# VHH binders against DegV domain-containing protein DR_1903, part 36

Target 1, 288 residues: DegV domain-containing protein DR_1903, of Deinococcus radiodurans (q9rt62)
Amino acid sequence: MIAVTTESTADILPLQLGYSGIHLLPVPLGHQGQVYSERELPPDQLVNLIRTTGEPARTLAIDDEVVARTFEAALQGSKSGRLVHVASGSRFTPHFEVAARVAGQFGVRVQVIDGGTVSYALGVQALHAAHLADQGADFGQIARALAELRERTLLTFAVESLDFLRVNGRIGNVAAFIGNWLGLRPLLAVEAGEVVSKARVRGQAAAVRTLLSATHQFQHQTGETLRLYCGHTIGGEGAAEQLQGQLQAVYRDLPAPLHPLGSGLTANVGPGVVAVLAFPRRFGLGHA
Short names: E, the ipSAE of ESMFold2; O, the ipSAE of OpenDDE; V2, 0.75 times the mean of E and O plus 0.25 times the DockQ between their complexes.

## First folded at step 16 (VHH; framework vhh_7pa5_2)

Design H2 (from B1 with S105Y; at its last look DockQ between E and O 0.01; V2 from the best seeds 0.00; counts 0 for: pae O 14.5 > 2, grease 24.8 > 24.2, placed apart)
Fold by ESMFold2, look of step 16:
Structure H2 (fold): chain B 288 residues (1-288), chain A 122 residues (1-122)
Amino acid sequence: as target 1 above (288 residues)
Amino acid sequence: QVQLVESGGGMVQPGGSLRLSCAASGFTFSSYWMSWVRRAPGKGPEWVSTINSGGSSTSYADSVKGRFTISRDNAKNTLYLQMNSLKPEDTALYYCARVDEYYDYSGFPDYWGQGTQVTVSS
């Protein structure tokens, strides 16, 4: 079966890594000339480091040799000798281009897919790819399934500030909304591989209400039973709990679990983020 | 309906070996990923190993890597755990677990067996 890799910033939980067999390409973090792995600098320490120094942290380019070692390790664990790498969206990060360049050295053994997204939306694509690979899917089948999943995924989120996205170069078309902000939280979405602005609201309750509304509209557009996740960075758990409770009041049989985001995402979007991730339940993440 | 029955536990000396089995019924075993999870005295559940539905991909906790081998026989609806070089810290109740169709952020299994006791002492 085809081995699967993705980036450490895909926010896949440890148990999910355990049963999926996914290998992670480590995305390094930089702060004042020091380089860390996400494991070495967990979210609380990252935020404290930024606060006490006044200097931002950034996700850094991945060294070609690290990418190659990750691909080799994943291939050694695969009897097919083939690998799919699901990369964060090429419109946001350089990681797709680096992975594609290194993959060229492996010929047909390694295919890189532009995930067109970030965070657990990326992680869900990797988990679904691993599921399909376990069922014997080839490259083409995986690529087509991920394209379908990508078009049927809602990822929308409320940030406390656009400054984190700006300093990491992940701001895209929403850069025009930086400035003149008092007590307003930008609501953003990932659509067609780009970050887009959806709203600007005041306070946690309005942010949660807007995320709920987006979820309800998406459910009606899809016409399917959804998997729902309440994502958050450190400091956003209260908003995520409120969102979860309100989703469960409407969708009584759906858990809508809280999903913590790691340090790579926290460096890019900041603390206090609350998000909803939704996609049709029929996309499998590791069982029939 | 869903039944998972573990066997093969027992008492062994450090350095010994055991082979655990799990008989599955009430569902299409070959369609599900399966895990071994253990609970040591006074501790919560700890993930040990996972195998995909076809048996071609396996993963292990760091504490057991190189010593334990998970496998399955889909024709017999049976999951196995070969445990070599056993240590006192491997003492636990070992559960056969079916991987949950819906993942929350923990990814916990949806059905568990009764467990089989493994005791490593001298």
Scores: ipSAE 0.000, ipTM 0.231, lowest interface PAE 14.2, mean pLDDT 85
Fold by OpenDDE, look of step 16:
Structure H2 (fold): chain B 288 residues (1-288), chain A 122 residues (1-122)
Amino acid sequence: as target 1 above (288 residues)
Amino acid sequence: QVQLVESGGGMVQPGGSLRLSCAASGFTFSSYWMSWVRRAPGKGPEWVSTINSGGSSTSYADSVKGRFTISRDNAKNTLYLQMNSLKPEDTALYYCARVDEYYDYSGFPDYWGQGTQVTVSS
């Protein structure tokens, strides 16, 4: 079957990595001139480091050699000798470009897909790709399926500050709204490969309500039964729990599990973030 | 119950114009900001335009600014979108959307209609 790789910042859980066979391409983190892996700098340590030093952290570009090594390792484990790499949104990070460049060294063996998203939304694509690969899907089938999944994925964040996104150069369309955020919590969504501002609300309750509303609307729009996830960074646990409770109250048959978000995302969006991820249940994630 | 019914969509050539309408019912229309949102195949929903409750203030996505005009008639409980200089990239399902009181000026809607299809093609 086709091997699947994605970035370490895809926030796939260890258990999921275990059964999916996905190989992670490590995305380095930078802080005060030092380079860290996500393993070396977990979210709690990252947040502590940022708070104590007053200096931001960022995700860094991946070295070509690291990409090549990751691809080679994944290919060695593949009976088919083929690999799909699911990259984070090309509009957010340079990772797709780097991966695509390196993939060229492997001829037709490696296909790189622009996931058009980040964090566990990216992880979901990778997991689905792995699921399809396990079923004997080819490159085209996987690519089409992921495109459909992207179209039907909701990813919305309630952040405490835009400062982290700004520092990391991730605020494109959102920059226009920076002028009047005093006392407000921004809600951001990943749509069509871009980060867009959806709302500014006051307080955690309002943020959660807005996320709930967004989910509700998305469900109606898709007309499908959804998988729901309550993502959070460090400090966002309470909000995520609140969101979970409300989602479960509305959608009794949907578990809406909490999903801790990793250092990569945390570096870009900061602490205190709560997020909703939703996509149709028909998209299989393997054993999950 | 809240209902939003879009109309006015169709197929036009590039450079053409369309005027969308949205009939609102089941809520006090004049009390809510309203928005247009569109969804193109393979893409997520894209905010197009928002108008405040009284119609005195409007906002637009950069992609449609200067070409589209949002307006409303509160007496008729109707929202409008005049679309001029249409481009192929404007092809999408267009939704009328009520803006929740907690949402931003360009915010996420809490209710959408069923949408009206706009296709721009030569």
Scores: ipSAE 0.000, ipTM 0.223, lowest interface PAE 14.5, mean pLDDT 88
ESMFold2 (binder alone), look of step 16: mean pLDDT 85; pTM 0.861

Design H3 (from B1 with S31D D104K S105Y; at its last look DockQ between E and O 0.01; V2 from the best seeds 0.00; counts 0 for: pae E 17.1 > 2, grease 24.9 > 24.2, placed apart)
Fold by ESMFold2, look of step 16:
Structure H3 (fold): chain B 288 residues (1-288), chain A 122 residues (1-122)
Amino acid sequence: as target 1 above (288 residues)
Amino acid sequence: QVQLVESGGGMVQPGGSLRLSCAASGFTFSDYWMSWVRRAPGKGPEWVSTINSGGSSTSYADSVKGRFTISRDNAKNTLYLQMNSLKPEDTALYYCARVDEYYKYSGFPDYWGQGTQVTVSS
């Protein structure tokens, strides 16, 4: 079967890595000239480091050697000798371009897909790709399925500040909202491979209500049974729990598990983020 | 009771300079990061600059970098914005803002003043 890799910033849980066999391409973190892996600088330590020094952290470009080593390791575990890499959206990061360049060294054995997204929305694509590969899908079948999944995914989140996106060069279409004021929290979404502004809301309760409303509207528009996740960065746990409770009150039989986001995402979007991820349940994730 | 009072605005020719001040009271000024924000006619708020509590770290919007300098005097509980090489596009109501303690680098304010008007035109 085709082996699968994606980026460490895809926020795939350890249990999911175990059953899926996905290998992670480590995205480095930088702070004041020091380079860390995400494992070396977990979210609470990352936030503490930023607070005590007053200096931001950034996700960094991945060294070609690291990419190549990751691909070799994944290929060694593959009976097919074939690999698909699902990269974070090319309009967000340089990682797709780096992966594609390195993949050229492997010829047809390594194929790279532009995931067009980030975080667990990217992780879901990788998990679905691994699920399809386990069923014997070829690269073309995987690519077509992931394209459909991308079109049917809601990723909407409330940040506490746009400064983290600005520092990491991810500000894009939301530059006009720099300088969030008096408890106003920007509500952003990933649409067509870009971050877009959806609303500005006051306080945690309004943010949660707006995420709930976006979920309801998305479900209505798609008409499909959804899989839901309540994502959060460090400091956003309470808001995520509130969102989960409200989703469960509306959709009594629909689980909406909490999903912690790692240091790569925290460096880009900041602490205190709450998010909803939604996509049709028919896209299987290869559950154990 | 937090109060932030801006002053030092006025009318100035393009290329001119102004220095804004913000008098802070009702909180321990030296514990907080502070920001300047502006609102041009018909537009939403635009972040201008942020300074940390000790004054050792500053950040600026791209549109003002190299022209504006944020500073603070913790003994006087006063925040400053030195604005040089002013352009008509800098015309705005300028607000002094206290940054939320939890998200110190974010520039996210929890209190702000009434603002002081800066008008750059011939």
Scores: ipSAE 0.000, ipTM 0.130, lowest interface PAE 17.1, mean pLDDT 84
Fold by OpenDDE, look of step 16:
Structure H3 (fold): chain B 288 residues (1-288), chain A 122 residues (1-122)
Amino acid sequence: as target 1 above (288 residues)
Amino acid sequence: QVQLVESGGGMVQPGGSLRLSCAASGFTFSDYWMSWVRRAPGKGPEWVSTINSGGSSTSYADSVKGRFTISRDNAKNTLYLQMNSLKPEDTALYYCARVDEYYKYSGFPDYWGQGTQVTVSS
């Protein structure tokens, strides 16, 4: 079967990594000239470091050699000798370009897919790819399936500040909305490979309500039964729990588990973030 | 008081077109997102489309994408829904709805009109 790799910032849970066989391409974090892995700098430590130093952290570009090693390792484990790498959105990070360049060294054995998203939304694509690969899917089938999944994925964040995105150079079109944000929280969505501003709200309750609203709209748009996840960074636990409660109240038959988000995303969006991730249930994530 | 009055409904054959209008009063129309919602017989309300306050952003249910177009004229306090390529499954009472401030993304309303009937039948 085709091997699957994705970035370490895809926020796939250890258990999921275990049964999916996905190999992670490590994305380095930078702070004050030091380079860290996500393992070396978990979210709580990252946030503490930022707060204590007053200096931001950022995700760094991946070395070609690291990409190559990751691909080689994944290929060695693949009986098919083929690999799909699911990269974070090319408009957000340079990781796709680097991966694509390195993939060229492997001829037709490695295909890189632009996931057009970040965090666990990316992870979901990778898991689905692995699921399909397990079923004997070819490159084309995987690519098409992920494209469909991307089109039917909701990822919306309520952040405390745009500063983290700005520092990481990932404001995008959100910059147009920068103004008087005093006392307000921006809600951002990943749509069509871009970050877009959806709302400005005051307070946690309003943020959660807006995220719920976004989910409702998405459900109406798709008309499908969804998988729901309540993502959060450090400090966003309470909001995520509140969101979870609200979602479960509305969608009684759908679990909406909490999903802690990793250091990579935290570096980019900051602490206190709550997010909703939704996509149709028909997209399988593999078997435990 | 907030008032929303729909018009433009009627009976049309499959493949036909209708243009719905909604006259808004009793509030600052240009400050609010607006939505169209429909209710088919025996079914609950179904979200159709939403437009932001300025008209620069629109969203649609998958069931109507490519066929329906929402627009607004803030100077006239009027919301529109152009419906093309109508299908029998589009048969419903169509409501104009003001979007609640906290539900802008989903287009959930805080006020509804009385609705205008759209019937698509051969």
Scores: ipSAE 0.000, ipTM 0.220, lowest interface PAE 15.8, mean pLDDT 88
ESMFold2 (binder alone), look of step 16: mean pLDDT 87; pTM 0.877

Design H4 (from B1 with S57D V99I S105Y; at its last look DockQ between E and O 0.01; V2 from the best seeds 0.00; counts 0 for: pae E 18.6 > 2, grease 25.2 > 24.2, placed apart)
Fold by OpenDDE, look of step 16:
Structure H4 (fold): chain B 288 residues (1-288), chain A 122 residues (1-122)
Amino acid sequence: as target 1 above (288 residues)
Amino acid sequence: QVQLVESGGGMVQPGGSLRLSCAASGFTFSSYWMSWVRRAPGKGPEWVSTINSGGSDTSYADSVKGRFTISRDNAKNTLYLQMNSLKPEDTALYYCARIDEYYDYSGFPDYWGQGTQVTVSS
């Protein structure tokens, strides 16, 4: 079967990594000239570091050698000798370009897919790819399936500040509205590989309510039963729990688990973030 | 304006059955997910069941699963709840609720009816 790799910032849970066989490409973090792995700098420590130093952290570019090693390791475990790498959105990070470049060294054995998203939304694509690979899917089938999944994925964040996104150069046109966000909490969505501003709200309750509303609208638009996740960074636990409670009040049969988001995303969006991730349940993520 | 009017409640013995109806008006009923919620005296509202717009997807609280059936007739703008094997703990005011389908930046409004009383007593 085709092996699957994705970035360490895909926020895939250890248990999921265990049964999926996905290999993670380490994404380095930078702070004050120091380089960290996500393992070395978990979210709580990252946030503390940022707060105590007053200096931001950021995700760094991946070395070609690290990419190559990751691919090689994954390929060794693949009987098919083929690999799909699911990269974070090319408009957000340089990781796709690096991966694609390195993939060239492997001929036709490695295909790199632009996931067009970040965090666990990316992880979901990788997991689905792995699931399909287990079923004997080829490159084309995986690519098409992930494209469909991308089109049917809701990822919306309620952030406390745009500063983290700005520092990491990932807010694009959203930055133009920074002046208008005073006293407001921005809600951002990943749509078509871009970050877009969805709303400006006051307070956590309003943010959660808006995320809930977005979820409902998305559900109606898709007309499908969804998988739901309540993502959060450090400091966003309360909001995520509130979101979860609201979702569960309406969708009792749909689990909406809390999903802690990793250091990679935290570096980019900051603490106190709550997010909703939703996509059709028909997209399998594999199982143990 | 959005209106939801519940009916079909009453008093029934344990093990009995009731069928609740909710007449909807003032909105495109077929476009909205709908839910039943109940409130027992002294308790907060408890979610009972939800049905999607087309009726193909339903969900139930564990407390009623296997006993209650939610359904809808979009042509009649009516939501139903078939309640079988009723228990005293099912005694409550039952509300029909519309699930907001729109992305509302100002909030998430829920519309509820006035409720219909269900009393299960020996």
Scores: ipSAE 0.000, ipTM 0.227, lowest interface PAE 14.0, mean pLDDT 87
Fold by ESMFold2, look of step 16:
Structure H4 (fold): chain B 288 residues (1-288), chain A 122 residues (1-122)
Amino acid sequence: as target 1 above (288 residues)
Amino acid sequence: QVQLVESGGGMVQPGGSLRLSCAASGFTFSSYWMSWVRRAPGKGPEWVSTINSGGSDTSYADSVKGRFTISRDNAKNTLYLQMNSLKPEDTALYYCARIDEYYDYSGFPDYWGQGTQVTVSS
């Protein structure tokens, strides 16, 4: 079966890594010239480090050698000798280009798919790929299924500040000022591989209502039973719990679990983020 | 523990100048962004200007751009607002405000002083 890799910033939970067999490409974190793994600097310690020093943290470029070692390790465990790497969206990070360059050294044995997204939306693609691979799917089948999943995925989120994205070079600078002032929270979405601005709202309740409304519109557009997740960075737990409660009141058959986001994403979007991730339930994630 | 004490307000004629100061204590001043916010009679708070922790980046409301200059002296734990070409519309109580650079970027500072009154009258 085809082995699957993705980036550590895909926010796949440890249990999911265990049953899926996905290998993670480690995305390093930098702070004041020091380099950390995400494990070495969990979100609460990352946030405390930024707060006490006054200096931002960044996700860093991945060394070609690290990418190659990750691919080699995943291939060694593969019965087919084949690997698919699901990369964060090429319009958001340089990681797709690095992975594609390194994959060239492996010929047809390694294929890199542009996931067109970030965070757990990326993780869901990797989990679905691993599920299909376990069922015997080939590269083409996996690529087509992930393309469909991308088109039928809602990822929208309310940030407290655009400054984290600005420092990491992940969004333009013009909007950062207004979105960070007077308690206005930008709502952003990933659409067609791009980050787009959807709204600015004041306060947690308005952010949650807007996320709920987006979910309802999305469900209507797809006409399908959805899987729902309430994503959050550290400090966003209360908003995520409120969102979960409101989603469950509307979609009573759907659990809408809370999904904590790791340090790599926290460095890029900041604390206090709340998000909804939605996609059709028919896209299996490999769990029983 | 955290204290912000504004000074330098007063009465001036239109076209005049004032320099506001804010003495900060009880925290590491150089680690925080700082803002000036004003409240005119009968109105809500209006953001005036913000400066980052190192003093390299500044921003201003459109109503004051080109006339007001925010600055800081991290060695003296002091925030400043130089106000030139003052207009009657600038009449307000001016507050020095501390902004958490990473975790409380809302328009509502976590600490502010008592304010210093600026009155521009013809």
Scores: ipSAE 0.000, ipTM 0.107, lowest interface PAE 18.6, mean pLDDT 84
ESMFold2 (binder alone), look of step 16: mean pLDDT 86; pTM 0.864

Design H5 (from B1 with S31D S105R; at its last look DockQ between E and O 0.01; V2 from the best seeds 0.00; counts 0 for: pae E 21.6 > 2, placed apart)
Fold by OpenDDE, look of step 16:
Structure H5 (fold): chain B 288 residues (1-288), chain A 122 residues (1-122)
Amino acid sequence: as target 1 above (288 residues)
Amino acid sequence: QVQLVESGGGMVQPGGSLRLSCAASGFTFSDYWMSWVRRAPGKGPEWVSTINSGGSSTSYADSVKGRFTISRDNAKNTLYLQMNSLKPEDTALYYCARVDEYYDRSGFPDYWGQGTQVTVSS
């Protein structure tokens, strides 16, 4: 079957990595000239480092050699000799371009897909790709399926500050609103491969309500049974729990597990973030 | 309520062909991936094939790849399985299944029909 790789910042859980066979391409983190892996700098340590130093952290570009090595390792484990790499949104990170360039060294064996998103939304695509690959899907089938999944994925963040996104150069047009955010918490969504501003609210309760509302709207729009996840960075646990409670109250038959977000995303969005991720249940993520 | 009704099964000789149909109701058929699962006597369910909501993506078990073709008509809320070059080992009760979080290669979905019997014997 086709092997699947994605970035380490896809926030796939260890158990999921275990059964899916996905190989992670390590995304390096930078802080004050030091380079870290996500393993070396977990979210709690990252946040502590940022707070104690007053200096932000950022995700760094991946070396071509690291990409090539990751691809080779994944291919060695594949009987088909083929690999799909699911990259984070090309409008957010340079990782797609790097991966695509390196993929050229492997001829037709490696296909790189622009996931158009980040964090566990990216992870979900990778898991689904692995699921399809396990079913014998080819490159085209996987690509089309992921495109469909992207069109039916909600990813919305309530952040405490836009500063982290700005420092990392991730907010493009969203930066235009920075001047008007005094005392407000911005809600951002990933739509069509871009970060868009969805709302400005005051307080955690309002943020959670807005995320809930967004989920409801999305559910009505899709008309499908959804998988729901309550994402959070360090400091966002309370908000995520509140969101979870409200989601479970409305959608009693749908689990909405808490999903800690990794250092990569934390570096880009900062602490205190709560997020909702939703997509139709019919998109399989594989099984243990 | 979700309903799936399979038809088209029967007895055929090795090398023969059958076309199974599944009529779906009680849900928005066009929004769901669908699968065929089979259960042979004394064995657990076996995944056969899956098709995405729009029909643009299909997958097959290795045991049936090249011989079976899954398709769907969303306007008719119907799923199909064209089975060619049938073998005795294809003998099983064939189920139409809606893809959900419980569906995996073990072939145990939340919703499936009563099944249609396929018997391949000389």
Scores: ipSAE 0.007, ipTM 0.226, lowest interface PAE 10.7, mean pLDDT 87
Fold by ESMFold2, look of step 16:
Formats: sequence, C-alpha cells, structure tokens
Structure H5 (fold): chain B 288 residues (1-288), chain A 122 residues (1-122)
Amino acid sequence: as target 1 above (288 residues)
Amino acid sequence: QVQLVESGGGMVQPGGSLRLSCAASGFTFSDYWMSWVRRAPGKGPEWVSTINSGGSSTSYADSVKGRFTISRDNAKNTLYLQMNSLKPEDTALYYCARVDEYYDRSGFPDYWGQGTQVTVSS
C-alpha cells in the first residue's frame, strides 16, 4: 500500500494519526529568532508568547534534509516502497515546491500532490489518501480522488484580524481588505487554491449565521450528505459550539464535531477563529 | 431611517458614458458594503458591482468588468458608478443597495433605493 505524508499543520487529530499511519512533515515555528516544533509550542503557550512579547510568530520553511528524512522514514515503513505526500496549497506556502524538489531525489517512488488548501481541509485529503491506499489505490487513483475532493470541499472561516495572515505572508487576494476590518469580522474562504473574501459581519452571532448559510448553500449546490466540522483556534470555542448547535438543528442526522486547530494555523490566522469545513460523506477518512 | 437616493441616469447612445450617484442617509455609511443592482425590462434583479466599506476592494459582474467602476466618498455618504462604453444591454433601472450582514459573493441587499433609469439606444 502507498504510504502517506502531509504537513504537521494539517491539524489531524492524534487518534486519526494513529489509525491512519500518516507520517507528518514537521513545519517549524519561529518567534524572535527561536525555532520550535508545533508540539513544543502548543496554542495556549503560542498565544501567551505573542501577547507578552508583542512579537508575531511565523511558520518557517522546511529544510530539504528534514523533508528527505521524513520521506525515507515513511518509505521504510511502506510495504509497497511508494509514497504520496499531500502538500499545503502552493499558492499559500512554499512547502509544495520544497517537497516536489526533494521528491525528485526518490524518482517514481515519491509523488507530491498540491493539496490546494490548508489546515484540516489538507488533513482530510491526507486521511482520504491513506484510506484509498489501504484499499490498494495507485498514485493516479489517489491523485484523481483528491482532485475531486478538493473541488467538493467548503472551507470558510471568520477571523478576528487579518494581521496574522499579513505578517505570515498568507494574505493573498485579501490584501485589499487590510485596514478595513475594524468593527467587522472578516469571513474568508479557500476557493480554487486561494483565500478569498466572502463577507464582513458584526459579532459572533452574525459570523455563525453566515457560516451556517454558506453550509446550507453548499449542501444545496452539491446535493450530497455532508461531513461537517466546526473548526476553531484557541479563543474560538464558544463560536464553534454555537455553530455546531445551529448546524445540528438544521442537519439533525449529521454530527458536526468541534475540531481544534494547532499552533501552525493559530500563528497564521490568530486566536478566536471559527470555521466550517464541509465535504461529501462518501469521501472516507479511514477505519473509524 | 435608512434612505438611498439614486441619480444620474438618462438616455445615452451606445459607446457613451454616465455616472450614477447614490446619496445615503439614516445609517453610518462608512460601516457598510454597498452594491449596484439593475433590473432590465422583463428581467429579475442582476448584481452589477460591490464595494467594501473603506472603498479599497471592488468586484464586478463579468458583463460589466472593465467598463464600469464603483467608488464611494465616505465623507459625503455617496456611492458612485462610472459607466463607460455603454451597450444597449445595459439598459435597466439601476439601484443603490446596502448589503445584508450575511454577505456572500452575490450580495443580499437589505435596503434599496427607488432606482435611476439608464437607457442606451441608437
């Protein structure tokens, strides 16, 4: 079966990591010249460090040697001797290019897929890839399935500030919104591998209603039973719980579990974020 | 009370230009996104353009991109639509709209003006 890697910033839960066998490529965090793993700097400690120093944290480039060691470790555990790496979107980070360059050293044994997304939307792609690999899928089958999944995924989120995206260079096409967020909470989405602006709303209740409306529109457009997740960074738990309750009131037969986002994402989007992730239930995530 | 008053419509030949204005009152204009929406004879409403509260981000329907420019003056509580290279299919009643709190790509206006007529004919 084909082994799967993705980035530590994919926000895969520990239980999911355990059953999927996915190997994580560690994305380092930087703050005031110090380098941390995400494990070394959990979200509450990260936010406290930013607040007490007044200095931002950033996700950093991954050394070629770290990428190569990660690929080697995953291949050594693979019965097939083959590996798929699902990288964060090439329009968001340099990590796809680094992974593709290093993969060239492994020839046909390592294939890198541009995930076109970030966070748990990336994690879902990795989990689905691992599921397909467990069923005997080859590289081409995995790549085609992930392309379909990307096209049928809703990821939209309300941030408290665009400043975190700005300082990390992840602002993309929403750069024109810098300085306009005051008094309003920006709602953003990932579409076609880019961050786009969807709305600006006042307060938590309006943000939650807008996320719910986006989910309903998405359900109507796809006509499929969805998997739903209420993502949040530290400080966004209350909004995520409210979103969960409202989603379950509309979609009574569908769970919408809360999904905490890790330190890499928190550095890029800030505390207090609430998100909805939705995609068709037919995309299996493994043996859960 | 919220009021939106459009002006600047009229009759113009194909290829001509018009500038529409919308005077806003009864709310804090600088806090809201604003849109232009139009209704051609016998058609439903069609979104034309949207501008964010600060005026730094704009979007346009494909049918008007490159020909129309939305702008705003927050000091004067006024929204504008500069329409160049006008075509007969631009003939419509043009409305200034305040955008609903539940913003999507298409906009969901919550307050509309009475509209100003634009007629493009040879």
Scores: ipSAE 0.000, ipTM 0.097, lowest interface PAE 21.6, mean pLDDT 84
ESMFold2 (binder alone), look of step 16: mean pLDDT 85; pTM 0.861

